# Designs tried in a protein design chat: VHH binders against Probable cyclic nucleotide phosphodiesterase syc0937_d. Part 21

Target 1, 255 residues: Probable cyclic nucleotide phosphodiesterase syc0937_d, of Synechococcus sp. (p05675)
Amino acid sequence: MVEDFAGDAMTLSIAQITDLHLLVDPQAALRGCVTTPRAAAVFGNLKQRSPDLLLLSGDLSEDGSPASYERLRDWVEELGCPAIAIAGNHDQPERLTEICGRSPFMGEPVYSIQGWRIIALDSYQPKRIDGRLRGDQLDWLDQRLGEDSSPTLLMLHHPPVLIGVTKMDAIGLKDGPEFLEVIAHHQQVRLVLSGHAHQAFIQGRGLTTFLGCPATAMQFDQPELPAGWRSLELEPDGSWRSQIHWVDTDSIHFA
Short names: E, the ipSAE of ESMFold2; O, the ipSAE of OpenDDE; V2, 0.75 times the mean of E and O plus 0.25 times the DockQ between their complexes.

## First folded at step 16 (VHH; framework vhh_nb_b201)

Design b3 (from a4 with A33V; at its last look DockQ between E and O 0.72; V2 from the best seeds 0.00; counts 0 for: pae E 3.4 > 2)
Fold by ESMFold2, look of step 16:
Structure b3 (fold): chain B 255 residues (1-255), chain A 119 residues (1-119)
Amino acid sequence: as target 1 above (255 residues)
Amino acid sequence: QVQLQESGGGLVQAGGSLRLSCAASGFKFSNYVMGWYRQAPGKEREFVATIYSGGKTYYADSVKGRFTISRDNAKNTVYLQMNSLKPEDTAVYYCAAGPWHSGFSFNYWGQGTQVTVSS
């Protein structure tokens, strides 16, 4: 799909939200953070910005409950924005699939949009905190990247690079080195988005930039920070811009 | 109770064709990624094909152009049309179902159906 990179495509506006940790009880707290109101405030912010695409990069539910996924589904449907969701280590993938497996949630792992490719990767491992992509998915990714040189954004839950926080690095992507080896052969990979770490980070490796998104729930690096989310503007020529947005709520949280 | 039941395997001459079927129950079939894997004696289970809820398909290089995966959501059934069969295709073929959002975390597996390709 090289023709999709050509200059007639417009800027692609993306919102990334991650690590919502929704609970069955919308008044329940996790580490002093009442997670549902914080996520709701972020969705209010997204409605005002009207992104073209919503990326939900995992840990959408803390307890995997049907009620938490139904709440997420209702918010995404109300927003009306096409959404790509992946599971994080706290999610229950079957419930996510059964409850959110309809429009505007999209059911493909690869999309060509406005001159970019967006590829969702699954690092989920049943009943584990750390992630793994596995050989079959890495081979598949290599093939997808080899057949299309358009600027590419990859999304996975677990950071594939060490971020310099010992506890988070211990539960990151277990086959991160293998992933990085695949990426090294494909210079069109401009962006790799992740969640999991509950903090913003940025790292470069060659032409690829790795972006960590803060949680809508609590932040681990700076517990006083409110709900966060990331905006991205992708240009057809492969350039991009990114901003972190902080959304205050009425609740006060202490780590 | 989730069930995946393969059928359509058998013995076939090299160059021949078989159509495998997998009947599914116990989940929202149209929401799931469906796939086929195979395992030859003494080898690890290997990927053959997937079909996503939106209809996009992916194939292992070893079967591209010869095998076609398809699905019938009204019958909760996924198919694998296998043409130009080779002795190397001899294996137990497994139907799999996984979350639509990834296609690589297959949670449900069938018992398998034997395909044997003779010279």
Scores: ipSAE 0.356, ipTM 0.732, lowest interface PAE 3.4, mean pLDDT 89
Fold by OpenDDE, look of step 16:
Structure b3 (fold): chain B 255 residues (1-255), chain A 119 residues (1-119)
Amino acid sequence: as target 1 above (255 residues)
Amino acid sequence: QVQLQESGGGLVQAGGSLRLSCAASGFKFSNYVMGWYRQAPGKEREFVATIYSGGKTYYADSVKGRFTISRDNAKNTVYLQMNSLKPEDTAVYYCAAGPWHSGFSFNYWGQGTQVTVSS
């Protein structure tokens, strides 16, 4: 049985946020970036937008501290929409699961929502920066995609495509080629969302679009840019729109 | 500390049934995905079944229709009901646990329980 979110066949409004890199000390800075105030500003902006679903695509915490995840939980609860959270390479998966594993966080890998299928994948590897879909995930994904032809959105932390930045490509999804081979046989895959890159990008292969998302923390190679997030509008017919949003963080002091 | 303890294995005739149990401790059981793997002599460890926190289940093709995975969150226990057992089901069966978002990437493993199906 596929988990369905309540609602009629209407536009599904999604917000993607990624690479928050929250710290135990909310006033602490990562590379001079005060990550907590930046993330808070993004959540403030999201409250005004009222998305139907929040996608958290990893690197939620920098230090894996319970306090960092508790802070995130509190923000998501206040936002008031369901959330799907996956781990990035900086996360501590057990603590993430302990603190963010129940409502409003969803605990299933597959959802059917307003004509779309959403599948969360785990590219986390212990003690590694790069990603890999460990275990039987590729076979599992192929099976899931074989059983339902609905327009599908996939989410994982590590980009499965090369984005043209050498240092980032070196620490992407290592079994990216294998992943791409799997989804090449399933045309219903319309969107593949990722984090980790700390920048927006867009690539297309067939009917599949690969989307990178800016971070709420620092932007790589664009340090002048503020905190960002991505909105998606998904239509029941499989069409979609996406936009990058920048939140004014000029008043936020860098340490 | 995390602990997974399997039980219920043993010798059974072909066509028979067994019910495996795995008692878990040291983590918030209700938030984790639980699974069963098996390893036959000379073969690689293979996926058998998994159950997510929301109750969704997935099975290997080789056991579909014969095996059923379930969980009791109040008891911190995951079960594997094995019916219509075949000699090829002979293996050490391992209980596994992982974060719900990890899919088939389990972090914790039991020591295993032997299941032997005779012809």
Scores: ipSAE 0.471, ipTM 0.770, lowest interface PAE 1.3, mean pLDDT 92
ESMFold2 (binder alone), look of step 16: mean pLDDT 87; pTM 0.883

Design b4 (from a4 with K56R; at its last look DockQ between E and O 0.66; V2 from the best seeds 0.00; counts 0 for: pae O 11.5 > 2)
Fold by ESMFold2, look of step 16:
Structure b4 (fold): chain B 255 residues (1-255), chain A 119 residues (1-119)
Amino acid sequence: as target 1 above (255 residues)
Amino acid sequence: QVQLQESGGGLVQAGGSLRLSCAASGFKFSNYAMGWYRQAPGKEREFVATIYSGGRTYYADSVKGRFTISRDNAKNTVYLQMNSLKPEDTAVYYCAAGPWHSGFSFNYWGQGTQVTVSS
């Protein structure tokens, strides 16, 4: 209910979840982690938060099964907010597209909302663990960033920066230096979100902040940590804040 | 089986027009990004245009303003209207399909159709 909607700016509430590693059997474990109940508990938190936008930054399914993607689809539909999903190295992009390729999932790589641009990037490589954006996507990104100076959030699965963990850095974004060169010329890029590493991290480079999101499944840095997810609050003036949330599945009823 | 079938190529004089079509089958067409790439002799395949599942389009700088990509989801067909053609546009044009949000990670490719622009 707004008297002057064109002049009334509001905070954009975003939830990022990543590395759900869902399996066909909802009771199956991966490395001792029963991944489906953990993801379900996070969706319970998301319902309470009522975000304006959900970002799903890859490795949504471990086995790429139709049932795992159908479960994800059903949860996102129940949440009822727009969602942007990208594939991680464990995903099967064709199945993700076939099952989750409709409202509320968005099929556009660029989304403009409340003074921000959200740009989804595809770092998936068939049959590989590491990521790559490719020259044609990097040229496309450079052109998109040159067209509009609005505060911009980029999302990709593989961290485009070294995080200081040798084995994870070996399977990160292989053309990370090329990506960094592209965005270095575009000061409006405030945030770059990623998953893959199963741990939270924060790094600054110039005016850009790189945020790694913990998994809803197992965490690689501290295996005792429960499911994690990230909230973001974006202001029309380009300022933002971020918080990591940890969800204990023992005391939470699943939706 | 996924199939992409291009048509509409041929010989045209500089300044002329051609309309390429690509009929698709074997996947939920409306969920996929569709694109056109081209490859001239001795050169790498290059991006021409893409149209996303929601209808938004992007073009290479060299064709912006001259080429128009469109899609008809009811007919599972993507089109490339090429106007003001130049000899530099001579190439084999490939239709491509990729995951809904990517537009650049194309998993499926057509066989190509030759476009030749004479002086």
Scores: ipSAE 0.324, ipTM 0.698, lowest interface PAE 3.7, mean pLDDT 89
Fold by OpenDDE, look of step 16:
Structure b4 (fold): chain B 255 residues (1-255), chain A 119 residues (1-119)
Amino acid sequence: as target 1 above (255 residues)
Amino acid sequence: QVQLQESGGGLVQAGGSLRLSCAASGFKFSNYAMGWYRQAPGKEREFVATIYSGGRTYYADSVKGRFTISRDNAKNTVYLQMNSLKPEDTAVYYCAAGPWHSGFSFNYWGQGTQVTVSS
């Protein structure tokens, strides 16, 4: 089913952030990366941008601690826009739901916003690094896409396409081919957003564009790069623009 | 720990009705999607119905118009009202729970309750 947002048909401004890997100790480092200050810097930048909607595409926490999710909640509340959050393989889904399962977080999987449909998918598997759309989720997606022809954005944590990095492709969405088969029959799918890869990428198939997003934590294969995020401008006619943003984190020391 | 306990199953004649209940504990019920699945002998487990935290519902085509899923957050309970039952509805019915953003992906399952519809 669909949650409808009221408003005039206008440009929808979205910010995607992903792979924050927050820790219970805000001063702790992951692989030498101080993840909390980097994420904080990105949220500081977002406050200046004032997006209409925040998309959190997984790996929000590294350790699944309540404190890590509470910190994220506080940042989102301060930002003041609604947010859709999904779990990555490092998240603890029960705690994520407990702490981030109410306003300003949105708890439905399907939304209609300013001419677009936004669908959040769950690729989380217990005790696994790779992803899979479990249960009847693929059939569910097919039916949802059959109900509405509006331009559609899909979000999941694990990339459903191969990005050409062997180590990352090995831990992507395992039922990626099945996912691609489903969306191939629905031309209204314009964007598929993912995290997990810790790098930007772009691929196209038909009218569908697959977008990877840099992490607020470390970048894979480009460790010299700072924290990043992705902006999207969605138009009611189905057109869109996207840009990668890098936040100056040079003052943030690596442990 | 998470617990899901089904009840209300039994033997019923074709055209009859049953109401299944699933009592949940060990998690914040109001933040979770709840669902029902069923498995007949020799068949794979199949989706029946789901209700999200916001109250939105979805049904398998085979049960649309006959089954209704609902929830009572105050009682931490999800229900499946089954009307106009058919012999092909005979199965073990399982309650399931998943995060509010997980769609039809569920993390927790009950032990199941037997429903038998006689012709």
Scores: ipSAE 0.009, ipTM 0.228, lowest interface PAE 11.5, mean pLDDT 90
ESMFold2 (binder alone), look of step 16: mean pLDDT 88; pTM 0.895

## First folded at step 17 (VHH; framework vhh_nb_b201)

Design c1 (from a4 with A97R N107D; at its last look DockQ between E and O 0.01; V2 from the best seeds 0.00; counts 0 for: pae O 13.4 > 2, placed apart)
Fold by OpenDDE, look of step 17:
Formats: sequence, C-alpha cells, structure tokens
Structure c1 (fold): chain B 255 residues (1-255), chain A 119 residues (1-119)
Amino acid sequence: as target 1 above (255 residues)
Amino acid sequence: QVQLQESGGGLVQAGGSLRLSCAASGFKFSNYAMGWYRQAPGKEREFVATIYSGGKTYYADSVKGRFTISRDNAKNTVYLQMNSLKPEDTAVYYCARGPWHSGFSFDYWGQGTQVTVSS
C-alpha cells in the first residue's frame, strides 16, 4: 500500500531524528548522557522550524518501555506534523507500533509526497545489534522501486555502507552489499538515510547519496558534541539539500 | 536522462598533475552549476570545487592554488586540473550537477573516478 500526501509542487521540508535512546526515567542517564532532556531540546528546536515531515530512524527507546514511547508520541503530537518511525536494535517493535502506530504516525512502508517516494525499511533483528533486511524484503524493495521512477528516499536504521569506523562497521547492515546491489538497478534512489552510527556521514554511489545522522543522545567518537538532527529540503525535480543541526542542551525545555 | 561520466583518474606521484573530465548529457549544461567532490576511504565526501553557469568558481581551502575547475559548454564538459598533488588528495572524485558552495545541494552526480597519489 502507498500512502499519498497531496501537496503543491513545493519544497518538502523534512527533519530526521535518530537514536534518542529514551528511558522510562526521564532523568536517567545512558553512559553519562541524560537522553530525555536532549531529545526534548531537539523537539523544541523542531517546533521552531516546523518541518512538513518527521523521520525517526530507530533506537527511539533504550529500554523499550511504554513510557519512553508515550513520551515520544506526545512530543510528536505537539510538533504537529506527520511522522514515520522505524525500529532500531534497541527498540521493541511491537510496542513501538502499538504506541506510535496512529496519527500523526504513519504505519505504511511506502509514501508519495510532493513528487518524492519515501520507503521505510526494517533492518531490526531480534536479540541482535547488527541489522539485516533479508531476502524477502530486498525482493520487496526491488519490486517497489520497479513500480515508480519518482525520486526516492529510503530510510533504515542500520547503515548499509561502511563508514570507516571499525566498531560501527561490525554492527551495520549485514546484507548491505545485497542492498546496494538492489538499489544500483534503480537510479531514482537519491537518498538513503540511516541512524545507529551516532554520527553524521555522507557517501555516494552513482546517483545515490548515503546520509548518516547524529543522535539526539550521545555522539560516538565525538562526546563533546550536543544533540543533533538532520534537515532535508526535497524539490519536486529530484534535487535536494541537507544540513546537520546541533542543539544547545544547556537550556532544557520540553515540547 | 541526465548522465554524468567522470574520466581521467589514475595513479600519479606526489607533486604530479592530473586532469579530470566529466561529460554531461540529458540537460542544458550551460544553465547549471557543476562541481567536484571527493571521498577518501573511511572519510566523508567533501566539497572540492564548483563552477557556476556564469563562470564563478569556488574551491575548498585544501585545494586552493593547486586545483582549477573549468567548463566547456560546447562540449558539455567540466574539468578539474589538479596540480601539485599530495598523498592526502587520494580519493574517489565525483562530478555533480548544481552543487552549492556551502552545504549539500545537488540532484545528479557521476560514478566517480579513482585518484591515487603515491608518496
């Protein structure tokens, strides 16, 4: 099923947030990082920007608690834009769907928005840190991409490319090469967004750009950096812009 | 269909020179800014140079004075003359359509060409 969003031929403003690692206790710290206030600060920033669409690329919760997802839901509702959420390796997918599976969250894997296609992929593996799409989903993706030639944005949690950090590359998308083979046959794939890496990166293969996103939680190998998120501006002609944003966490506020 | 094809990459000794070319097709070349990016192994892709439709050029600080971007609209080609090459210039170099000097903005780019500078 494809979810269609009606709109004029205007620039689509997207915000990506990832790796929130929310906990049941909003004051609790993960590895010295109080994740809830950081995420709250990012949502405060997002309210000022007013994106058209929010993408949440996994590891939304650290402990999979209902409270963590409910908090996220409340923030997204307050933000007032549609949201697409996928699970990371720390999430409880069933609970995520239960709490974040209704408006403003969208539960479909494929969307058409202002000339772009957005496809959400699931790389979650039970009881594993690394990710895998698996053959069935890869075949599914290939079929979906064969149906429409519109500029396409893909989102998954685990990076499908090596980013040059040994510890992260070891726990990336295990069937990354197979994924890359699939998308190599579909030139309309312009962007592949991922989380999990807790850092920004940019790579390219042909017409496809792979974008990593900073975490709202701690940054790997850059602990001095605050909470971050990524903005995208998508044009109907397939062109795009992107920027990393850092949010000062000294002033903590809730959305 | 928009296509960009890089060529001219290869192995060169430090201090040497190399000239990259990017052949464009499928659009009105003269109306678009063109640019070069590069990506070294394990590093992020970075801006190298851009040339606008009017001929204005911008360069990354790391290549200023050494690299020159130019274009031939009659041939639908953008070039990157690389002089005084250093080992740290080793990367895959990508041609792109419509890049901005700041930030990330483009709609098409090529497959890339490998440049290796030996010490």
Scores: ipSAE 0.000, ipTM 0.207, lowest interface PAE 13.4, mean pLDDT 90
Fold by ESMFold2, look of step 17:
Structure c1 (fold): chain B 255 residues (1-255), chain A 119 residues (1-119)
Amino acid sequence: as target 1 above (255 residues)
Amino acid sequence: QVQLQESGGGLVQAGGSLRLSCAASGFKFSNYAMGWYRQAPGKEREFVATIYSGGKTYYADSVKGRFTISRDNAKNTVYLQMNSLKPEDTAVYYCARGPWHSGFSFDYWGQGTQVTVSS
């Protein structure tokens, strides 16, 4: 005789992982980094943490191979929580959709959960490294934000702000100023999460905080850092906390 | 081979209704967002409606309240129910497919079906 209290608003526990750069061969390296074991170690950490929602903010595969996406799918299914995934510049969106476009991956870009709205944005451009949201998506976003003033988290792959690193800023979100103009009209946008830069960063603009998440693969700012991921705790009143976690994979060898 | 085939267009009196269908094949239909666009002569193609793989729908302001997009994943078919039609709705209507995470980046389009609304 058990009673379930479904539907009560509570703290929302989110994990963000990004820039996994998985390859067809799980032992293959990208510039000296064997990316698959690093991502696997992060999923091990996530399993123990039991987040309510997983955010996958792009560059999930380096080579766009079916095998790399199947591996990701299997890990997300094993984790057992809902996931929102977007494509980064290295991804192949059709393969990502064919392989991962089903439960537990969420099938729509706007989700209301525990007092927040989570909105996924697509900055992918075919055959380009930089990103764009385009006018039609920006108009759509403006309309969605105008409908509901609930605290809102936006996720996109390409940072919409300059981070002070010339090479990364050259390949960021090309219509970042247009995006910033849209969100400036909507004070409920509390968080904007991104990947792409392979480094943590934080910037504030009014009530909005922009968070860059480190990669599970290599970090560009401090190459000695291991796989990274971000946890978020969101409260129904719009307050939040965030922490970066580093996952050491060097302890897997014993002889 | 991805294929999208529209049907259900035709001539209809103002105030009337039509139901468009789009039969899809060659991909995992339930994984994708589907949409309808339209193009009148001499005008740019314009967004009409989107339905995501999770079922959420969005509409252009000009059709909201009059048009309903729906999908039947068992039949791999997306529909557009058009009510209270106006002469301004006259256009070729196109079915479109997009990635499930971005219903505005449509990557495959149907041949189109003509809808003509007479005064």
Scores: ipSAE 0.426, ipTM 0.734, lowest interface PAE 2.9, mean pLDDT 89
ESMFold2 (binder alone), look of step 17: mean pLDDT 86; pTM 0.871

Design c2 (from a4 with K56S S102R; at its last look DockQ between E and O 0.72; V2 from the best seeds 0.00; counts 0 for: pae E 2.6 > 2)
Fold by ESMFold2, look of step 17:
Structure c2 (fold): chain B 255 residues (1-255), chain A 119 residues (1-119)
Amino acid sequence: as target 1 above (255 residues)
Amino acid sequence: QVQLQESGGGLVQAGGSLRLSCAASGFKFSNYAMGWYRQAPGKEREFVATIYSGGSTYYADSVKGRFTISRDNAKNTVYLQMNSLKPEDTAVYYCAAGPWHRGFSFNYWGQGTQVTVSS
């Protein structure tokens, strides 16, 4: 009925998943983790939660295989909400685009929804583990932020800040300082989401909060943790809430 | 095999108009961002315009209001309508295609078409 519409129409429910590392063989393991069942369990959770928007922040496939992207596509199509996907350093961007480049995946780098702007950035570099946004994308971002002061969420694969883990910081965003200079001029940037590090983190800089999302695959900081994902609830006034969810897959091993 | 073929370049008087076309094949055109870049002699290739698979367009400040990018997914063709041309627009214009999520990162490039704007 009508009263339910008003509540849902004002609060934006977002799910972020990252670092799925899907493989061509759904039974294959990466570092002892069978990644496909973990991702499937997370999608089961998401279906029950019915988010308004799904954010896929990179390393969606480990091997870049068509089969791994077809599996992801099928899961996202079944979930039925708009999705914004970016490539991580393990992805094959052309295959991701060809297989997942249709509804419900968004074909736009800027998405306006319920008083917020969601801007996806591409930090992928061919044949490299580390990330870079490049001057032309940074100039483009500055222009987009200068023309609209709506509360803004940015998503990129590589953390643009040092997280205090030497191995991850060495392969983070190489032009992080340039990125930070750009967003420092735009107070409406409330959230910057990333993956890559396979661990949760939170850092504040001015009015901006940087959130790292744990992987659906293995976690690097605490390998015993199961698949993880992040929920966000965004309000039109720019306020937000975030929670990490862990999905136990022990009972799924025989399903 | 991916192919991007530009056409429509040539010589035009300052203040005039020109329309570039780029025919694409070898990939799922409707899923890709398409763009135009240009390169004058002795300069680096510079961004001109991009149109995303969802239809949103973005322009360099130097061409905003004068140039219009558009696409026809049924014909696998992207266009650049260039109005109010200036001598500074003289360059080789390149059609580009890239994944829809890669911002300004383009993987496929055409051979280029010369545009010359006389004073």
Scores: ipSAE 0.476, ipTM 0.778, lowest interface PAE 2.6, mean pLDDT 90
Fold by OpenDDE, look of step 17:
Structure c2 (fold): chain B 255 residues (1-255), chain A 119 residues (1-119)
Amino acid sequence: as target 1 above (255 residues)
Amino acid sequence: QVQLQESGGGLVQAGGSLRLSCAASGFKFSNYAMGWYRQAPGKEREFVATIYSGGSTYYADSVKGRFTISRDNAKNTVYLQMNSLKPEDTAVYYCAAGPWHRGFSFNYWGQGTQVTVSS
């Protein structure tokens, strides 16, 4: 079953945020980065943009505290658009689900929106930093992609491709090759979004583009950069545009 | 504490039907994905069916068209209606629960209920 969002054949505006690493204490810092104000600033910026859909691609919380997820929930509610949230390796998936499992958060893995199909994948492994989709989910994905030829966006936390950073590639999606084999047989897959890497990247394979997203928290190997997020504009004909946005926390206040 | 309790298993003849139930407690049931797995003797545990919090259902190819997973959020219960049972369906059936997006990697498991299909 696919959850259908009613809409005209218009451009779908998507915002991706990832790796917020929110903490129970909003004043606490992770590796010198006060993550809460950075995330707040990003949400302030998103309010001005008014996306149609918010994608949260994991590591939403650093400590898995209820307070961190409640804060996120409140921000998403204030933003006022539907949201799809998946877990990263730092998340506590049960708490995430309990606190962020109701409207505006969606609770399905597959969506049809304005001519696009969006599929949320789970790469979370308990007590592991790296990710894995596993055979059952890969088979499921293959089946889903076999039943609909609409341009498709996939979202998972762990990058399924090597990005050229040794330390990050070591903790990526372990069954990445298997994932890539699956999607190679489905040309409708146009975009694969991921988090975890704390940096933007772009790779192409055939008709599929792999996009990394900056973190709202610290940027790896780019500590001078502020909080970031990614916008997407998806057209009904399968074309798309994307842009990275940087948000200065000194200029934006979000209550 | 999270609890999952299966019931409804038993012995049936080939072509018969069974309905399994799983009563859940200790978590926000309506926000979770629920699933059924089975394990036959000497075999690995295998996926049977899952139902997401939004109501979408998915099945293993081996049971598609014969089994139906459903849920009653008011009763915190997930069901597996098994029709046209075959001897190869003989296994211990386990109820599972997990976050909505983890329909293939559940966090919680029941103790299982034995289903035996005789030829």
Scores: ipSAE 0.778, ipTM 0.885, lowest interface PAE 0.6, mean pLDDT 94
ESMFold2 (binder alone), look of step 17: mean pLDDT 87; pTM 0.889

